# Designs tried in a protein design chat: VH-VL binders against Cell division protein ZapD (zapD). Part 23

Target 1, 262 residues: Cell division protein ZapD (zapD), of Nitrosomonas europaea (q82wr3)
Amino acid sequence: MLYSSNAILLTVICYELPLSERIRMLLRLEDLFDKIDFFSARDTSFEHHAVLVALFEILDVTSRSDLKSDLLQELDKQRTMLEGLRSNPEVSEKALDHILQDIRAAFRGLLDIPGRIGGHLRDDEWLMSVKQRMSIPGAACEFDLPAYHYWLNLAPEIRREDLKDWITPFTPIRSGINIVLNMLRNSGKNCCYTAVQGLFQQAGSEHQAHLLRLHISSEFPCVPEISANKYALNIRFVPWRSDHKTEVYEEDIPFELTFCSL
Short names: E, the ipSAE of ESMFold2; O, the ipSAE of OpenDDE; V2, 0.75 times the mean of E and O plus 0.25 times the DockQ between their complexes.

## First folded at step 14 (VH-VL; framework fv_spartalizumab)

Design H4 (from E4 with heavy chain S31K N50R N59K, light chain N34D; at its last look DockQ between E and O 0.68; V2 from the best seeds 0.00; counts 0 for: pae E 2.6 > 2)
Fold by OpenDDE, look of step 14:
Formats: sequence, C-alpha cells, structure tokens
Structure H4 (fold): chain C 262 residues (1-262), chain A 122 residues (1-122), chain B 113 residues (1-113)
Amino acid sequence: as target 1 above (262 residues)
Amino acid sequence: EVQLVQSGAEVKKPGESLRISCKGSGYSFTKYAMHWVRQATGQGLEWMGRIYPGDSDTKFDEKFKNRVTITADKSTSTAYMELSSLRSEDTAVYYCARVEGFLYGSYGMDVWGQGTTVTVSS
Amino acid sequence: EIVLTQSPATLSLSPGERATLSCKSSQSVLYSSDNKNYLTWYQQKPGQAPRLLIYWASTRESGVPSRFSGSGSGTDFTFTISSLEAEDAATYYCQQYYSTPLTFGQGTKVEIK
C-alpha cells in the first residue's frame, strides 16, 4: 500500500484580532465584500443568493454606523500623514503617489454617495421584501417568495447584471475600507517570537494597537487564544479540537506578531 | 531564519569596478528595502544607498557622484552594489542591511550581512 | 546633510554602572506628520556587523535586553545602559533616517573596566 504521502502543503495562517469595534466592523465588511466578489463571479443560483445575503448584511452593518463619515475622516488623516512623509528616504515615491491617488479617488467617491449608504437598495421595494423574508430562518423558499424564485431561475447573465447594479454603488465604500485596512496592516513592524510551551506574554505598556496580526505555520495543530489589555498581551496556544478548555499546546511554537495602528 | 549573505572578499586595483552581492532569505524580499553601508578600518559607518526591490526605487548619497549602482533581482532575492572607479579610499568593509518601510515608516536596519572586505591597492 | 554628533568619544565604566551616551543632530529628525523621531541606535562589536538596538529614538528592538533604552526628541537624544555588563563593551552609533543621505554619528566606545 503505497501510502501516497500527501505532502500536506504547509501554509502560514494569519490571525487578525481587532482591538476596537471600529476595526472589527471594517474587517467584517471586508469579509462580506470578499464573499460578494467570489460568489458574483460564479453562475449558480445558490451563489447569487449568497451575494444577496451578503449585501443585506452590509446594509444592516452600515445602517448602525457613520461609516461614510468615519472613512472620510480616516482617509483624510492618512493622506495628510503620507504627504508629510514624502521626503522620507525610506518611502518609495512611486508607491506614495499611487496610494495618494487611490485615497483621493476613494475620498471623492465617498463624497458622491447620495444620502445613506445602501439607499439604492432600500429604495427597491422588491429587494426589501426579499430581505425581510430572509430574516426568517429558512423562509427564502419558493413558496415563500415566488418572485424571488423566478429571479433565481433566470439566466446567470441576467442575474449577474442585476447583482452588478446592486453592488456597484458600494465601490467607494469598499475602496475606502481596503485602503484603511491595508494601511493598518502595514503600519507595524513584524517581529518573530516563540511561545514557550504554548504560552507567550508581553507587557502591554507600548500597545496602542488597533489590530494584532499573528502568523503561524499550519504544521502546528493549535489555535491562538489572544487576550490583550492595557497592561499585557497574553497568547495561549490550544490544541486543535481539544476537549479540554484548559489544555495548552505544550510545545514551543514560533510565530510572527505585528502590532498595527492607524 | 532571516539572513543576509554577502559575497566574499575582494581585492581590486585603482580604477577597477567592484560588484558585491547580498542574498536575502527567510523573509519577503520585496517588502524590505536593502541598504548598503560601508566602514573603513577604524572608522565610522557610511551610508551609500538603498533600493526597494519591489519597484526598484533607489536612493544614493551624492558623495559617490554616480559611481554607485544598486540593483536587485527578485527571482533570486539578491541585491547588488556596484562601485566604479575604485580608489584607495574605497578600502572598507561593505555591509548590506534590510529595512522595513516602503510606505509606513522605517524601523531601522534590523538585519545585516556579514560584511564584505574590499581592499583597493595599487 | 544632517550631522550627528555623539559624546563622549570614549566611556570607561565598571560593571553594574549606568552608561549615558549623547547624540545631537544638526537638524530636527522629528516628523510632525506621524510625531516620530527617525533616529536609531546600533551596537557594534569588533569584527561584527552593527546590531540594531533602538529605533524611533525610544523603541527597543525585539530581543534587545531591557537595560538598553533610548530617549529624546528633535535634536537631542540619549542612549542609556542602566546596568553595564561585560558583554556591552562595544561602539555605539546613532543614525538618522529622516532625510537623505542617511548619516551616522561618529560613535561612542564603551569600555568596561
């Protein structure tokens, strides 16, 4: 029996821990937009349904926040900061110009959004009826939404056109989020550490971080549990699918850690 | 492990050209700038220039009056420093060093090569 | 170019003593945009490459012992070793990366008696 040693491709897993509700929201929205991109490119009704689910979630998330204003303020802040670094010898001028252009474009796009984010969807009575029904678990069946069922049975190209119309107005929001998150992710120094017997502790006095990023090799069947407060950062690595909540992965684990801030 | 490995010692004559290589390993080569610093015997450190391998953006100390060329090969994760029209004053240990930066600040030269001894003697 | 002047040129101390090194810049190395001082401190032992100890004037590099610290802003910077160990015998350099060309101080040699 030739055990085909399926060379388990070792991958690096990135764990991101938001340290504020603001950053948490941005990460959630990023994830939703990523899902929209993935599913909208496909052809099945299930996938297009997933797009609508994600869009409706975006509506819900954005309805409770001043996301537009927040993004505008942050983009302006970042622009000002970056412009101030133009003479820095460690900054690529080409890269700087590119990102500033992106910031300007996103900023302008955000300003051009009339009214509330997602207003174009809220104004669509049919979509809102679908959203309302989808809020009930399992209530998106054919007999619950005949018109939606009809739409799901249309040619993928037709559905894709509708999806495009519904998604496109969010482009400035997505761009803004991407810019801010990219800046955040690249704002910190990457450092290598070792968790001794699955435990790592660092004094938190220097940690005005908004996001923690951990990179861990998949060769270690463990998951990081991160606790961060004003006084200390504690990382506990627990075995994958451990039945004991108190169990620690009792090996030394190398990992990368980045403290990110805007 | 993150490492920078430089090419071996060089003995040159005045007027010749020098090319030193620096190979990076254990990190994303395009994410970090590569700096070149030299140190004459018993003297301080002198910055020569830097390159961002990602977009090949380069900066130099004007003191070297276009004698210095810095290049990078992404495929081999290797940076090169070429110094032309060598003089006796160019006798030094040459170092490559990486710096994290690009758009969001710099954190200093955190990893250094072992150094390349260059002797220019007639 | 920005000129960095270090003092003293040589510092001879006993183990356990506090070492204080000065670095003065001809121009401010503080960026107002991010409120950071673009100054580093390096340790160099004979026959070795420099080692980064401090960046942004006061942030300790990973793996650097807590006895090493940096302070200051603008044009005046201080590097401190709280309690000298025998292994700390080296030349220490400050370096600015505020503007091109990057420049180093002339170094302070720390000798341990």
Scores: ipSAE 0.779, ipTM 0.890, lowest interface PAE 0.7, mean pLDDT 93
Fold by ESMFold2, look of step 14:
Structure H4 (fold): chain C 262 residues (1-262), chain A 122 residues (1-122), chain B 113 residues (1-113)
Amino acid sequence: as target 1 above (262 residues)
Amino acid sequence: EVQLVQSGAEVKKPGESLRISCKGSGYSFTKYAMHWVRQATGQGLEWMGRIYPGDSDTKFDEKFKNRVTITADKSTSTAYMELSSLRSEDTAVYYCARVEGFLYGSYGMDVWGQGTTVTVSS
Amino acid sequence: EIVLTQSPATLSLSPGERATLSCKSSQSVLYSSDNKNYLTWYQQKPGQAPRLLIYWASTRESGVPSRFSGSGSGTDFTFTISSLEAEDAATYYCQQYYSTPLTFGQGTKVEIK
């Protein structure tokens, strides 16, 4: 385990590596929704423009997936598994009841979505015209989209009302994603290791995880490069600002690693 | 360094109560259950109970149900076990041990306290 | 209450030999919902607290040498030290986390001749 030295200067950085395309998509959506929440609470038209960019990216990410059906299936799978663990001594009954209630609420909310995910945005011809124009670099200027320019010049409070109406219908999807990712992140045991001169190898992996989580102190100015195959997990720590692909941060580096799976 | 540090040895008389502390350091105290296990001289290990300090969810062996109290103070990262109405049979080394877990999984007791020797004699 | 029965009670072996310990549970400790056996192995040397070696019947704890392994499912479990070393002299306990109360086996004492 990392202990702080001069604790006011020490932070711990978590790196997450998705090991499947499904988890990669969920992490991308989580990131986009977090940015939407942050910027929609701000006041400038630049920040609210960024909210729309993120919303349109969500439409693109979900356009070639059956996310609603996938989340419903995963939530039901997790509910069934959790009910089977009710008598387990390591399970808090209070925590179990709360997560099961959250799962039921997200499941009902997903079932109640009318039509396709994001249909409320896709059926808005104005928003779709803005989205189409944004695909062209620099093409969302005042003279290209006068109605959008008008909207950007409204009071921030009025824009936030529109943003809320556009964001809120995603709430069941966000809840489902949050439940699945929280369960995934809590599904593994943290293990402490030391990378010898910036290198770490773990041989003989029995099972493929869905997500790797790595924690390292910010006192080490390096970043992990992680590769995994059926024979080994390899981590090499490289200087955080490196233009050379063979460069290694050649110090002994304590870190924590968690293998997460659903 | 992850550590569990227990309070010191005690000598008690029958009918008295004991209270053992277990202070955790070097880890997120509320992410782990804290278990209490005792071991009489030359005997095996006997589980007494556990608490999740985060929500105070508690489970214990029914044979101690009227005598044992298990609590935790999140602000000091310290768990407590109190055993009342002591008997000579309660003479043992008492351990605290942590277990990482959430809604499923049992990873075992990966860190143990040093043990607290308790002698109950007349 | 789940009873864990360990055998043999004592095992005396020379360095380099394979030690094989049995733990039998009075009922299954497998949760079919997550497909995990809630059985754990500990090592305890005289005057020390137990040390976690194996969890979920077969998963080695971080920092535990590869000579230690566990196997089995349901009610029958085996713990193996592939090449015994002098420092492995200890008592070994299995424990179940399947249901309350948590219980330990009575232990197998491993001695080095």
Scores: ipSAE 0.479, ipTM 0.747, lowest interface PAE 2.6, mean pLDDT 87
ESMFold2 (binder alone), look of step 14: mean pLDDT 91; pTM 0.942

## First folded at step 15 (VH-VL; framework fv_spartalizumab)

Design I1 (from H4 with heavy chain F102Y L103F; at its last look DockQ between E and O 0.69; V2 from the best seeds 0.64)
Fold by OpenDDE, look of step 15:
Structure I1 (fold): chain C 262 residues (1-262), chain A 122 residues (1-122), chain B 113 residues (1-113)
Amino acid sequence: as target 1 above (262 residues)
Amino acid sequence: EVQLVQSGAEVKKPGESLRISCKGSGYSFTKYAMHWVRQATGQGLEWMGRIYPGDSDTKFDEKFKNRVTITADKSTSTAYMELSSLRSEDTAVYYCARVEGYFYGSYGMDVWGQGTTVTVSS
Amino acid sequence: EIVLTQSPATLSLSPGERATLSCKSSQSVLYSSDNKNYLTWYQQKPGQAPRLLIYWASTRESGVPSRFSGSGSGTDFTFTISSLEAEDAATYYCQQYYSTPLTFGQGTKVEIK
């Protein structure tokens, strides 16, 4: 019996800690859009249901924010900044032009959105009825939503077309978010550190970051608990599935840390 | 480990061309610019040019613009610097050095090759 | 081109002393767009490639000892070694990456007595 040693593929896990509500919102939306992309490409009713769930969550997240205005302002800020760096020898002109083009496209797309983000979904009474029912745990059953059940039983191709119609208007928003988050993620230098006996502390002015990125090997069965303020960064690594809230992973853990800012 | 490994020493005659290679390893080759800097014996550092291997964007000192060519092969993670019409004053140690681009940080030349000694003599 | 002038040409100090090096730029290397000074400091020992110590005028490169620091803005920059060690004997160069061509200062040679 050749025990195929299932070589546990060690992976690097990236942990991102937003340091503001603004960045937190962007990360949440990014995650939702990623889910939409993943599930919309598939064929089952369960997967397409997941798309709608994600869309409804996007509506909820965006309803409480001035995301459109915020993205426009940030994109404009970034555009202005980048244009000022055209002569910088460390900037690829080609890369700069591409980014600026993307920014312009996203900016224009955002401007073209009539009214509030997700208005096209809110104006759909049927979708809103589905959303309302889905807010109740377990209330998306066939007997609760016969029309929705009918839709779920349509051919995948038909459902996919509907999903496309519902998703497409969010393209400028997604693009804007991607641009901002990419800039944010690439703004800082990645440095290697070691948490001694599962603890890491750093003091300094670099804590005006908007996002912290940690990279940790999956070989260490631990997760980071991060506390950050303008004065100090504290990282405590806790054992995976620890029964004791006060337990620290009592080994040295190498990790990478990036302070990101816009 | 991140490292840049340059080709070996060169002895050339005036009028000849020089090609030096710089192979990067241990990092994403396309995310960093490759700079070329030379240093004559007992002299300071002189920047020659740089390339972004990702899109082949190049910049040169005008002093070398007509004689220097910088290229990069992404498949082998190798940058090349060619200097034509060599002169005695081109005798120097030539260095490649990586710089993380602005979109990734732009933090100076943080990793250098070991240097390539070039002697131009009649 | 931007000319960087370093001073003094040579600095001879004893271990434990503070070393202060100056780098003056012919024009500002501060980008108003991102409010960063595009100036670096390198250490070069004989027979070796330069080593990056400071970037953006005041940010210390990873692994660089805390005794090394950079300050300044615009056209006037200072590199400081708070307490000299024997291993710090080297030539130090400032370099601007504000505009092409990239240029280096002529260097300051630090000698340890």
Scores: ipSAE 0.697, ipTM 0.867, lowest interface PAE 0.8, mean pLDDT 92
Fold by ESMFold2, look of step 15:
Formats: sequence, structure tokens, C-alpha cells
Structure I1 (fold): chain C 262 residues (1-262), chain A 122 residues (1-122), chain B 113 residues (1-113)
Amino acid sequence: as target 1 above (262 residues)
Amino acid sequence: EVQLVQSGAEVKKPGESLRISCKGSGYSFTKYAMHWVRQATGQGLEWMGRIYPGDSDTKFDEKFKNRVTITADKSTSTAYMELSSLRSEDTAVYYCARVEGYFYGSYGMDVWGQGTTVTVSS
Amino acid sequence: EIVLTQSPATLSLSPGERATLSCKSSQSVLYSSDNKNYLTWYQQKPGQAPRLLIYWASTRESGVPSRFSGSGSGTDFTFTISSLEAEDAATYYCQQYYSTPLTFGQGTKVEIK
């Protein structure tokens, strides 16, 4: 809920900027999987079509990456580091055991995936024919894909069984992504700043950060435009619906910033 | 504004027990460990123990045998330290302090309570 | 139990001088898994709670002036105030959070003359 009858309509909005292509891909996949979960639980053929669109986008996003290998490597690195801290008195043993169990489960599940991510879909000739047609604007109409049209006219419960079969093999990938992104989001220290007249600049090295997180109150009708390189971080707050695209939201804006890395 | 507010000063007799409260505000109470540290007049700092309020994981200094109990109430964002079988050597200022915990190591005790002066005398 | 020994016990210096404090640990406080020394430095003024200055032996806490720094690894640690100011008169404690029980050094009192 964006508002409440008992409070001022103000929320804190988090903006995340991936600073590496790898993290960018993980965030995109997280978003796609969230959409898949939402729409697959619905009943209309339109919503189930949207699930297939998202599934095919996952195949496209992962087609030129070795995500499975990258996740396995990162999970093992994190497992080794966490085990080495077990005797530290500042570590909660219960919390440590929980995250280690989650890592072990995701790691084992990833190892059990045969071949590349999404191979179960890529090996399905019918699904791939649907995917190929959908890349052409307007080419997924009933007369272009009669078998797909038939499938869309099945009862939602029947469609959902097929969707389950197509979605569930991704569970280890989703678990691995969630673990890595959670650890990344919890790294680093949150610092408070004020953008002077909508502008903020900080000299520094960004070569080790993988994700930048920015929190700002929704009371400010602006959005951050973030540019980061190895020499400087620049943040420009712009009006959220400006008719003049180069306009800066010229007020002093408090915000919070975290540099995240693994 | 992050703040830890402790209960007020106490005067106790040997053999009695002590219960000090520490209320946290301005932060997510369950995301931080709460530590207890005491300091006798003119002396150094002595760690007593800590709790993670989110999962109740606790650690204590063996020096206190089984005299110390540390608890937390998530609904009121309040941590408690109890010390039983008091003796004159327990006369000290007792502090609560929070530590950020996230598995990789902490940033230390970054926020401290104002301290609770406890005098144990007959 | 890890014993932290601080030296000197008292350090009397003039404003602008460099203060150097030592903290020696009876055993290493370095975790090889993350390559971090689990040692902190606190400042305590009379009648006040301690204030965190340095964590992981050398990382300055937010809002701590740049004249404060920490260095060292394993068992030998140094805390430095590069140019002493009047407000720096306090007792400074090192503390290890490598193993239970957490322990503090006995303190170094820094006086401004």
C-alpha cells in the first residue's frame, strides 16, 4: 500500500543501481521471476501468456551467460567465508545455520540442473516454436499459432499444471539469486547525505562496489539519475514528470546511500 | 534518531537482584545485537554478554557464573539484563550497546545507552 | 580468554602533537576467512558512554574525524591521533570481538597539557 487513511502519504523509496553487468542480470532475473509468480497464480489466458513472455525473456537474458557456474562459485565463496566466522561471538549461530542451510540447498539444487539454465524449455520444440513466433510483432494471433490458441483455451487449472512444470526447474536458480542479492544488499554501511539543490557529487573509487542503493522520501516529487565511475559518483535529482528533460529538482534533498559489494 | 534509553539508577543490598532495561528507538530492533558492558568507578570496561533479539541467541562472560540473564521483548523494543546474588564488587555503571550483525563481522558497539548507576552496599 | 594490553597507561601531550597508543593481544584476532582483524577502538570521556572510533582495526566509523586512525594486524595494533585537539582528552580502549568473552584493554588516558 502506497498510502494510509491514518498517515501522511509518504513512503521511503529505494532505488538500486547495478554497477556491474553480472548484478544487472541478477536484478533483471529477480524481477522476471517475481512477475512469473504473480501471473501464474492468476486465471486468465492473458495472464498466463504473460508468464510465457517472462519465461522466454529469462531464456534471452541467460543465453550469453554462464549463470549456473557464476552462482555456484559465488555461493561456495560465501559458504567458505561464513563457516570461517562461526566461532565469532558477534555471529548469531541460529542465523548462520539458517543461511548456510539455504546456501547448501541452492548449491545442491544448482548442481542437479542438467546442462544450462532453461534447458528444459530449450529442448521443448513446441515451446520454442511459440517463442520464435512471439518475437515477430503481432505474429502470435490465433491463426498463426492454432495449437497455442488451443492451449490458451484450456481451463486455467490445466494450464497451471504445464506452467508449474516449466517454472519449478528454475527454483535452484531463484534461490541462488535471492541469496546472493540478499547478501549484497546487506553489505556496506548506510550513510546519510543531502543533495544541495538537487545535486550530489562524491569523489571516490567505485571499482569494488557492485550495487548502489539509494533511499529517499516520496515527499520529494523527483527521481535520482545516478552516474558512477572510478573517479566520481554523481547524482542528479530530476522532477518525476518534467516537460523539460534537463531540469533539476532544485531543493535540498535528504537521502541515504549504501555502496554494496561482495 | 537512534537512541538507547536505560532505566534509572538503583541502590541495592548484597544478595538482592538487579534488573536493568534498555529501550531502543529509531532503528530496527531485531537487526542488531544488544550488548551489556559495565564499568566500576575509576575502572575499565567489562563485557557481560549479548543477545540478538530477533532469534534470542545469547552469549555471556563465564565470570558471572550463572548470575546473569539477558532477555529481549521485541514488541516493546526493550532488552533486559538481570544480575542475581549481588555483591559490593557489582557496584558499577551498566551500559547497553548495540552492534550491527550480518554474518561478516560487525561495526562494533556504535550506539550506547546513557548508563545505569548501580550501588551495592549494606 | 584474550588479554589486551595497552600502553602507555597515560599519555600527556600538547595540542597539535601526534598521539600513538599501543594495544597488544595475547593471541591473533585475525580471521583468515575474511582477512579482517576483529579489534575496535573506543573513546570515553568522563561521565559519558564510550564512543566507537575504529572497527576492523583500521576502518573509521562514520562521523569520526580523519585525525583518528588505526593500524596493525594479528597481535599488535596501534591507534594514532595525528594532530591532537583539546577535545581529544579522554581514555581510549581497544576491544577484541574475535572470541568469547569479549575483552577490553585496560585503557590509555590521553591528557592535554
Scores: ipSAE 0.544, ipTM 0.779, lowest interface PAE 2.0, mean pLDDT 87
ESMFold2 (binder alone), look of step 15: mean pLDDT 92; pTM 0.944

Design I2 (from H3 with heavy chain S31K; at its last look DockQ between E and O 0.84; V2 from the best seeds 0.00; counts 0 for: pae E 2.1 > 2)
Fold by ESMFold2, look of step 15:
Structure I2 (fold): chain C 262 residues (1-262), chain A 122 residues (1-122), chain B 113 residues (1-113)
Amino acid sequence: as target 1 above (262 residues)
Amino acid sequence: EVQLVQSGAEVKKPGESLRISCKGSGYSFTKYAMHWVRQATGQGLEWMGRIYPGDSDTKFDEKFKNRVTITADKSTSTAYMELSSLRSEDTAVYYCARVESYFYGSYGMDVWGQGTTVTVSS
Amino acid sequence: EIVLTQSPATLSLSPGERATLSCKSSQSVLYSSDNKNYLTWYQQKPGQAPRLLIYWASTRESGVPSRFSGSGSGTDFTFTISSLEAEDAATYYCQQYYSTPLTFGQGTKVEIK
């Protein structure tokens, strides 16, 4: 963390805008898995309850039966492209072999998933009863779910054993998502711009991007509102908290922008 | 603010060794390749080699392989080029340059050091 | 080793005129797997380091004026300055990243009369 002379904490904030529904789903799943990692490492029953909330949200976010096949297709496409670049002088052979090993492992793991994603949770009647109650305000109390209340009162280490069993079957999907998003984030060139009076416009985008990444210093108390399509990019920086919906943060704002695609 | 700062000018005699440093700042040092390119006065550009500091992967033009050593120190974000058994024809300006080169191809040498003038004379 | 041959060696033009530079490669620099030409264009003014203008034969680097453009594929490449400005007086190099060793063309010197 960086500190200014007047004790203002300065950081760089990255905003990611998915430009396709496919990438939007992958980013949502990444966020949920990150929360699972964070809360499962904690000790309280409240935090382990949050792990279950995130697991159930993964079931809800996964609405298409073809995510496994989409990941398999993307991984194979990327493997083929990367092998074709092996002789390129800017490709590190060590890094190439490493990513190819990761792709092969994720591909095999995805092929080995029986049935649809999350079937191990959907087939667990006890977990599904807990999930049903969580959708009702206040309905997960001890008197409504005594078996769940018992589970929450076990030692954290014991609960983690169950959490591990519920989380681990997602490992192949998680690995595939992480590989695809890592390649996507590394696929673009970072460019520096200045928004004039809080506004930035760029016409004639040639490449259809799948993800847009924007970096801005936290010293500017604003957030980007981004409108992007194949013909134009418009960015409007607005005060992070405003009484006026149409207000623009009218200063010249330096920022960095990356168009990512696979 | 991305910068590559090279060590200062050198005057050498034939048979000596040369070591030039190139310190990178304002970017993730291990995410970029570092190249070395030289240019004799009034002449074209000659690629010498490159290192990828993240995994120490190196490549050289074979005409320099037995005389050139390229290394990187991740802890100081500094790349080094050493050229041994100097000759008068090694008189040139030596540049370091970074390349953003990950799996999806090279974007070219987008940031260059200021150059290090090296004179090899008797 | 891939040889890049640039022409002309020198080009003298007036401000506002169009400059057209050629770069011919002894071998194709196109990778079919990603369908990209690994060819770059640099500008170098006396006493300065080269400046990247164009990569992948036709993609303009950030901050490079739109009067600079590149085209071509495989072995034949063209670099164009659509309307010369006085500051464009420099030597321009093409360079390939297709195979080791990386090589540069011999340069085209652009002079403004």
Scores: ipSAE 0.531, ipTM 0.776, lowest interface PAE 2.1, mean pLDDT 88
Fold by OpenDDE, look of step 15:
Structure I2 (fold): chain C 262 residues (1-262), chain A 122 residues (1-122), chain B 113 residues (1-113)
Amino acid sequence: as target 1 above (262 residues)
Amino acid sequence: EVQLVQSGAEVKKPGESLRISCKGSGYSFTKYAMHWVRQATGQGLEWMGRIYPGDSDTKFDEKFKNRVTITADKSTSTAYMELSSLRSEDTAVYYCARVESYFYGSYGMDVWGQGTTVTVSS
Amino acid sequence: EIVLTQSPATLSLSPGERATLSCKSSQSVLYSSDNKNYLTWYQQKPGQAPRLLIYWASTRESGVPSRFSGSGSGTDFTFTISSLEAEDAATYYCQQYYSTPLTFGQGTKVEIK
């Protein structure tokens, strides 16, 4: 189906490929927090349900890692690094002071978290009962969770208050993640490349990247498949909705690529 | 395409002021620092100063500190360099150059303007 | 200010030969905080603006041919053209952005015989 090129506003799509489990986790958490922000601002029970789903996913993701310690260590590392660059002519002192303040605030907030991340939710027996039921596909219906059904039928304002109470303790975590990811995203030089006939290859860089960022115009109905190892980066652009895994987009595709590292 | 376009050649007298513009296109103007570098005929490169258009943070070589002003207009993606109290020694080609600058440092001046020839003569 | 001294002043070589340029800094341009050398190499041809070739002492700018390379750390840096081409005739400058003011070397003129 030749998508008629007419009215589609050309946008730039950013593809981010984490190159470590650590960064992958941070990106997943970022996405979950974004969803929470989006749905919590709405009024319907479906949307508020989505918030809880996201919160429970956050609990699951964070239970498998020492995120708090990791963030503290990374923030401290970044603080130290940035402080060391204060005299660098390429660094705005105003901007530097601002980011350092943010780091300090996030760092303090993280320290103030009692126990494990999400402990306040885990201590709520009702919420945990809901979480347990929700882990079963389709088992969050009214007949499965009457109390939850009751909550979903409360006024949106009341639900939002509860959601706020449940979300607020994650603020330091979110702040820490945002700071780290922002720094990561801004750590690399943006370069322009062209994938010839849908293929791009680059020899491995001396720098160990933690995140690859690709910017591609939506005018090209293709998706990047990225393979990165210590020796080489391979990008294969495949046609959108291609039924053949071996098919390559047979056009030249300009794109931007950034190797990001902490 | 990323490019920097500078204003045209200038002929000035000693004591006058000079203002050169540098318009950026094809990139996010506020994400890059703009540097000004000059080069006298047959001579090397001399850094004058830089500005971050995002927050208007400026730094100068002390040699020029009292005579040079660097500004940026985000709305037009244009940087300006003004040099006052011109001297014959200020005769040079003046360049603007962008530097990708984030908190992690600089990657050098990767895009340059075409240069503005400035002649200061009595 | 940091003074960069380049050598030799002029280098005349034939196509295919290896060119080695030196840049010495009066003080270290290595930041211990990020372990990066804040040194760049530029190519400038007559009547043209400088072109960035190398940043952080050894990283090639995008689009720069592989025959160009940079090495060194601290105060001693080397720029190398592995196999000279006619188009490589230019003046090459090292530049530090470790501290204000930013400073350039005096340049090395590479001539192709």
Scores: ipSAE 0.668, ipTM 0.851, lowest interface PAE 0.9, mean pLDDT 92
ESMFold2 (binder alone), look of step 15: mean pLDDT 91; pTM 0.941

